# VHH binders against q54mt0: the designs that were tried, part 7

Target 1, 331 residues: q54mt0
Amino acid sequence: MRPISLRLHERPITQVLFNREGDLLFVAAKDKLVSLWYTTNGERIGSYQCGGVVYSIDVSQDSKYLITASADAKARVWDVSSGRQLDSTDFEVSARSIEFSQGDKQILVVTDQVMGCQAKIHVFDFDKDEVRKLNKSYTLPSPQCKITQATWGPLNKTIFASCEDGAVRIYCTEKRELIKTILDHNKLVTRIEWTKHRIMFMTCSKDGTAKLYDTKTLKLLRTFDTGRPINAAGISPLKPHVILGGGQSAESVTTTKVDASQFKVRFFHIVYGEELGGLIGHIGPVHSICFTPDGKTFATGGEEGLVQVNHLDESYFEFDDDLVYNPPVQH

## First folded at step 1 (VHH)

Design T05 (framework vhh_7mjh_2)
Fold by ESMFold2-Fast, scan of step 1:
Structure T05 (fold): chain B 331 residues (1-331), chain A 121 residues (1-121)
Amino acid sequence: as target 1 above (331 residues)
Amino acid sequence: EVQLVESGGGLVQPGGSLRLSCAASGFTFSDYAMSWVRQAPGKGLEWIGRIYTSGSTSYNPSLKSLVTISRDNSKNTLYLQMNSLRAEDTATYYCAREDDYGDYEGWFDPWGQGTTVTVSS
């Protein structure tokens, strides 16, 4: 089937996100709006209006609360069903990344780095039964560079930060200190994505590669080289597949002839590393990819403000990945 | 907490045989399909084979005649028997849990540090 196109936002999409049940799709964009849609039919349910570019969103496990990080230097808590703002926390600089901890008892917020203010990861306590003014629990030491995203490690014991300098920095949440730095990328790391139970993670980079790691040992398991900046990865929870999206920056898109094939999302077998195919749907860089938790649907969000919702068909799930192997080849 | 602890690796001469073990804890072992995956130094992951909850097996076609996977649900242990080892089999070997009837068909979740096998004369 043809994908469902969601055409509301007039500026670049920054994030697409499905809820735990997979029946709701949240879309964040640079037009200051977060929109909400039914996954099944692409019908719009509502919206949440921020005061600046919305960089990052997350939704609670019960789908009751939405949190947003925006360029107006605010982190907000919203009631999903009513669309009402329940709380806001002010920062001195733009809020760039936000995420609920596993179990939704805490929220992390990444703040931007500007002249005179260092990037930081702030952690707040959250009470889902009584949403009150967020109380800051702690702030982690700055990596002295911009952080593109921070995300909770397994069992909330660590926080992983993707950085402008190409590093992934890992902090211990109990000790409040940096415990490891991974320096495998040589350009800005755009995104970190988790596999089931957060046993492995994938990093995406402007260096044209995505890298797969074992979470416990931090061993590099595989590198996917696309030759173009990678902004996003979607990891299937149902099949051993990863979808990589990206493309050159907005400036390059506006100065050159648009070829839609340059912005196709590319499917790879996560273990064998071979490319399985691609999907053309965007006329600019893809900034975000998300799978539903059941693995039957994924969404992509692009520079042009378009969101594509792709319901995977029966032929995709009937493909026998056991028949795929690495034949002996010379490298 | 899901844990898989691989053991039995070591130095083996070319043409030799070796049996690897994987001890599982933190989940109901008998409910999951299990796989073996390896990684040679400086290379990517290579899938070896799987064993389903029923005891049936599926192997990487390039390795099928060289390996046998088995399991003992009473001991929560997975095994990999390797025969006719070559220098090319030098790698770190990981066991992985996967869902053969659930959400992660063909998905590999390496958990643990692996066990190293070196094939050298």
Scores: ipSAE 0.000, ipTM 0.102, lowest interface PAE 23.5, mean pLDDT 82

Design T06 (framework vhh_7mjh_2)
Fold by ESMFold2-Fast, scan of step 1:
Structure T06 (fold): chain B 331 residues (1-331), chain A 123 residues (1-123)
Amino acid sequence: as target 1 above (331 residues)
Amino acid sequence: EVQLVESGGGLVQPGGSLRLSCAASGFTFDSYAMSWVRQAPGKGLEWIGRIYTSGDTSYNPSLKSLVTISRDNSKNTLYLQMNSLRAEDTATYYCAKDEGYSSEWYEDAFDIWGQGTTVTVSS
């Protein structure tokens, strides 16, 4: 574990995201800025300026396009290499979550729930060879509560929505209707993360648990109980490991000492559920965790505006996963 | 264009008082809860308090005897009154448009942030 600290943002980090090749790191923050960095050395490449808090980002498979959802009620399409805004779509309320479909032919956008406006999931057509004004394909029925995130299911056949009421709602994209509601969490679900090939998914919740599910059967396979709100999960594509992050810091007091161990990210064996260890790196809640597709690096983003990039060393990959109580090595 | 502009910061002696203002534009100010937060140099964000559309307030318990939040909807302006200032109150102060709906979502409640105004408490 070799951390590189990235300190550009002066507001909480909302999302960290690696591209398909893993050579680029995108960072979204509440300071209205998305920053771009080289994964290998933490050198800054550029930035993309929005008009409000950037809640959610995604990058196309070819790394050519970045999409952003922001509190100024806009979804934007950016040219990654030039930093130029190519398109924007206006909503009546904040855009909360955004994601490319598998194959980058559509974009989903979640809009917020406020007095007089229900939360919605909008789906737009996207042509990567000729970026034009986004045309709405359809809108899914509202769950009548705030949606924290929506994400495409396997082969774009479904959309999964994590909700404020503790539900995960699954929609059929062909029929454009709700087909399943999972009510295993009793508080807000903050995040849904996919394992490799979307065979399983993990849900994170303010109830202090993360839950692992089989995508095909929707069967609950395991519950990870941290006893603290969970904002983020990073699932290794290479090792049977998951990293959970979160913590409570809505009311930080400057006259009391803050123990950084309260905000450590925690490593678990995904199959056995045993805690393997933890890593201290933030002085506030961790809001986002992402692994590179090769599984050799992960990034964490926190409330303080800090991003930590961790290149996993050879000793971590030599760790015997059949020996469940061997903790990950930290440097 | 939605904007929040803080003002009223500056140098104050310990024990002094200061009133900060936040001018809002580009949205229906009276329809949203508003919050004040601060960040001391090299430290994380500290929430100060919130004022709801009703005029009700909620404060960080460590600060509630020292601060008062108020609003003037006719002027689209939010205020923070601070009394008995101490060196540890030295920070950049920000106003934020607040979703105001769920404590379980507190760290993600702030929709739009201002640029901040710096308060330095020194003798």
Scores: ipSAE 0.000, ipTM 0.196, lowest interface PAE 16.5, mean pLDDT 83

Design T07 (framework vhh_7ubx_2)
Fold by ESMFold2-Fast, scan of step 1:
Structure T07 (fold): chain B 331 residues (1-331), chain A 123 residues (1-123)
Amino acid sequence: as target 1 above (331 residues)
Amino acid sequence: QVQLVESGGGLVQPGGSLRLSCAASGFTFSDYYMTWVRQAPGKGPEWIATIYSGGDTMRDDSTKGRFTISRDNAKNTLYLQMTSLKPEDTALYYCAKGEDYFDESGSYSLDYRGPGTQVTVSS
């Protein structure tokens, strides 16, 4: 089966995200729009219009609420089915990352670091049965550098923050203090991605590596070296596979041309670390990768505004993961 | 210390032209993409154009037929050539340094922007 190409956004995709059921795909982009699509056929359902670049989104477990963090310094709560904005919270600076806690009782929002304002992680209480103005519960101490993403640790006991200095910082939510700093990357960490049940996590970095960790011990288990900046990781919930995406774009390079092979997403065996193959589908850096919870579909979003939806067929699931083998990848 | 200093603004009649300059210092100019942004009275910031280190450009559809972004890496200077100016182009224009770690096409951060140069289009 060929990928389904979703062509709506005229600006870079910042995030692709499936809901818990996997039947809905949300796409955030720098054109200030979040679009919503049926996973099965790529039919567009609707959109949510923000006042600035949409950097980050999340959807509640019941698929009733969408939250957005945007460059117009707002965090918004939306009713998914109607497209109506239910709430809006103002900040002094761009909102860069947003995520529901496990169980959807709280929302974290990361705000940018600009002249005169430190990067912060704000935590708000959320009542799914009565959506009103968000009330701030607490703010965590600033790492005094930009935070690219924050995400809830297991059972909401911690918050993990990926930082521009190459650190991953872990905060205790009960004590509201920094408890651990991981210094394995030497450049900006772009993304933290969880394995099933948050037992392990993967970090992606502009240093050209992705690193896999045990969540409980924080021990580094494996390093995947692509030699190019990594913006995104998709971890299969069903197979021991990870998909890494990124690429060095003309934005940070003095060359006048890069070919599409520099932006292919690359498949790796998560345990053995061997490269299994790759897919070409974008003509610029890939910024986001997401698997459906059943592991049967993944989506990629790129710099050019394109989203590719890939429904994995039976040949993928018949692959013998006990034998490290590099089969051809279907385009 | 990153510094960006815009110049070239002023009062111009509708249909006129202006060339804006942005002098950069405190960083390796040639390694970063650079962006022009404007803010009209009573409105939020509006992205105009980005030029990458390799010379490729992205431009806003509403202005791309009238505005041209360019750079001179030897002089650490960014330019915006504006033609066929309209009253709607009245705004404070400022340049912004791109992030060296994010692949941010058609976007900007206000961390490293200049103080701006005022463009007023009026008869």
Scores: ipSAE 0.000, ipTM 0.240, lowest interface PAE 12.5, mean pLDDT 83

Design T08 (framework vhh_7ubx_2)
Fold by ESMFold2-Fast, scan of step 1:
Structure T08 (fold): chain B 331 residues (1-331), chain A 123 residues (1-123)
Amino acid sequence: as target 1 above (331 residues)
Amino acid sequence: QVQLVESGGGLVQPGGSLRLSCAASGFTFDDYAMTWVRQAPGKGPEWIATISSGGSTMRDDSTKGRFTISRDNAKNTLYLQMTSLKPEDTALYYCATSEEFWDSGSYEPMDYRGPGTQVTVSS
């Protein structure tokens, strides 16, 4: 691993995201800024300034459009190359989660639950060819609890919502109704991550576990127990590896506390469940992990505002996953 | 379901002290960072302090010498101890959840917030 440290943000990182080609890294943070970087060398390209904490971002498959969900109750569409805002839509409460559908024809936006307002999932049609405008399509029924994230299921047939009550709720996009509730976690589910082609998914929870499911059957395949809140999972598209990150919120640390190891990201074999090793890089909770689509690089974003970009070494790819003899080195 | 109820506000003379409480129910209190925010008449919300589930605190520099945030996870209760109160401290004080994240400069909405308790500092 050859880490590159990106130290622009002075507030917690909320999301790190690579584009489809893996040559661009987008970083969302609580300082209201989304920053853009070259993956190869960590050189900063530009930024996109929102009016509030940026909770969630996504990039179109052609890398032309960035969408942002922010605490100023706005979802925005940006031109990636120019940094220019193309469109925005207003909500009554913070926008917490945002994602392009497969094929980029629609966008989902999750709005927050605040006293007097229920959490909702809003779906918009996205016209990228002519107008580049968001047009409201529909809103899904509220689960009557906070939604931490929503994400499109395979072929846009479903939307999966991770919830504060520990549930994962699955909605049918055609019928616009709840069709399934998964109740395996007993605390807030922080994140849902897809494996390649969305054939499996992983849930992360404040209960200290991440759980792997078959997407078609919704069968629980494996539980990874870290004993600490899990905020993020990165799933390798190339190796049968998953990286889990999290930890307790801790902005104030004393000189007598040695706590960097409690925020290490942990590597697991996704099939066998064996812990392969860990990587120390953050002095606070890790909030986001993302692999490049080619699986050669991953990024982590932390509470301290630090982003670590890790280009995986040849020794990592020579690791025989069937033998589990050469775990990743603790950095 | 989710409910935050603030109490302990009232009339106090300059130089006085108050202890505010926020009783939480309907969610797993110890999983959340908790925040105190105030709003004075005609002004926007002002962040006062946040305490993580682990007890780490972040406080606004203008009040940190006079205000102390604390929590009791066994009682699902958040506290704000206020000392040396000034007329400028007159505001509606409310508690809110902040999940894993905290931000000292934000005017942004918080996840869950209570209706607030009024503090009036006047001679």
Scores: ipSAE 0.000, ipTM 0.232, lowest interface PAE 13.6, mean pLDDT 82

Design T09 (framework vhh_brivekimig_d4)
Fold by ESMFold2-Fast, scan of step 1:
Structure T09 (fold): chain B 331 residues (1-331), chain A 123 residues (1-123)
Amino acid sequence: as target 1 above (331 residues)
Amino acid sequence: EVQLVESGGGVVQPGGSLRLSCAASGFTFSSFGMSWVRQAPGKGPEWVSSISGSGSDTLYADSVKGRFTISRDNSKNTLYLQMNSLRPEDTALYYCAKDEWLGDSYEEYFDYSSQGTLVTVSS
């Protein structure tokens, strides 16, 4: 493990995200900036500036376009290589979550819930060959509570929404209606993360648990209980490992004094649920964790504005995790 | 710790004007969007207006659009609401609120709202 510390932001990191090739790291923060870095050496490439807190980002499969959702009530499309803003879409309230569909033909945007305005999921058409004003395709029915994140289900057939009431709501994109509600968490669901090919998903919650589900059946497969609010999960695409991060926000006036040890990220075997270890790297809550698509590197972003980039050692990949619980058939 | 202190309310006649202020401390003011919310006597809370962290983007409820102007001074950590052409239906206790991380609960979002400032519009 070889950590690289990225110290540009002086405000909480809201999201860290690698592109498909894993050579670029994007960092969104409450200081209104998205910063861009080379994964291999931590060299800074540039920045994209919004008018308010950047809550959520996504990058197109070809790494040409970055999309941002901001507290300034705008969703923006950026040219990655030039840093230029290509388009912006205005909303009535803060844009809180944003994601390209699989194949980058559409963009979903979650808008905030304030009194007098219901949380909504808006879907826009996107043409990567001719970036023009985004055309709204549809808006999904409001769950009548705040949505923390929305994300595309397999083959874009569904959209999953994590909600403040503890529910995960699943919408059918063809019928444009709610088809399922999962009520396993008893507090706000902070994040939904997909395994490779979206075969399984994990939910993170303020209730101190992360839960693993089979995407096809929606069966709960495993509960990871950390006893502390979970803000983030990073799922390895290469090893059967998940990294969980969180801790209580320092800004909450209702918060009791927090022990620093709760800010460590914790490693679990995703299949059998055993804790494998932990890593200390942040002095405040961890808000985002992301693996590179090759599984060799992960990044963490914290409340203090620090981003840690961890290049995993070869010894990490040496051991066959399947041999202990699922021995292979030998001829 | 986050603190928000509203001021500027009072009694005015219909058609009058008031300017509300919200003094913020305990967080990096320029990094957060801010909102004004009001609660009329015997009614639930109603969102009035929001402004981005930079002040470049603003939003208004239809009931106040064209009459109210939200603004901020990041050098003074202060949020403002200029209210013109006031109507009896604008009578309410007015609160300012920080645009929280979305992951925070609804209750936590409103923990940053203070005692409010009372606006009464009556003939």
Scores: ipSAE 0.000, ipTM 0.186, lowest interface PAE 15.7, mean pLDDT 83

Design T10 (framework vhh_brivekimig_d4)
Fold by ESMFold2-Fast, scan of step 1:
Structure T10 (fold): chain B 331 residues (1-331), chain A 123 residues (1-123)
Amino acid sequence: as target 1 above (331 residues)
Amino acid sequence: EVQLVESGGGVVQPGGSLRLSCAASGFTFDDYGMSWVRQAPGKGPEWVSSISGSGSDTLYADSVKGRFTISRDNSKNTLYLQMNSLRPEDTALYYCATGSDEYFWGSEDFDYSSQGTLVTVSS
């Protein structure tokens, strides 16, 4: 497969995200910009300018609204088609993670941990038919450490938070209290990714592993060990495949002399755990991976500011997942 | 043993200038991005500016862009903030901060921060 390279951002990509229909790709970056692209041809449609590093984005199910969390301590609501900012909510500290609830009736926002302010998860009510200033519904108790991401559990009954201390903390949204703590990782958990219908979830960690869990029982089902920090996971909705991305750099990688295989995204069979292959495309750590909902395309975003859009070909879908064959893996 | 020591604050008139310094010790300074964060009386901390570990890349809050310049001297383990055209709304306690890793170098992480340095802009 030959990727489409999107070259606009000159700062690290923080998130790539497809809309529900998969025809639009949103890219968030540390240059304060969110860019919008057509998935099919990589044509740029527009942009949304924030006042600080954009850490996290989400798009409503109808693709009408974009929400952004940024280092200027703001959560913003944007009209996707016009590029107009419809609302902004101020915090005392950077907004680091943001997500629409299932059905788009609420928005969660994670705020940073700094001296004098503990990391928190704030929940706001959202009315898609009458976009006005967000009304805060509640704030969950702080885990007393930094939260890298929070995401809504099935049917909005829980919120899962990945934490700097290696924990994944699960909160009950009705009781507004911590109900579970998972301590399987021994370093910062970078991301939580859901499988189709949120039946399972995967955690990515700086400890070099990604872990797959059953959502209902919270049982650890499988550990994927890459030996390098994992920043991102993309889970295919069509094939039993997961793509893991990451790598380590002291800061920013701008040289082509680095061994590019250190930053390749790696494909694994989600059930058997066997590595199926990999793609080289970035010269620095991969920070975000997202599949289209139809499973035919995935995007990766890297430290160098590059976004690669990969349209999966016929041979990928004809691959016999019952065959246990794993190509030689580089160390 | 990790320590950050801010200095250089003071009282200045609107339109004046100040240069803040942050001396870092106990960690490999050039491996981490650094940030300046301020906290006005009665408000929470707000991000002002960030610089990469190499010093090649900088970011600024829109309210300070064109007026403030962040820089670092890795040979001296020191971070700087040059503040020009100061306004009353710049009055705050200024902190330097470092992220827990390179993926958050643009945040207001206070993993190693100390007491800050006070900047007061008044007539």
Scores: ipSAE 0.000, ipTM 0.225, lowest interface PAE 12.8, mean pLDDT 83

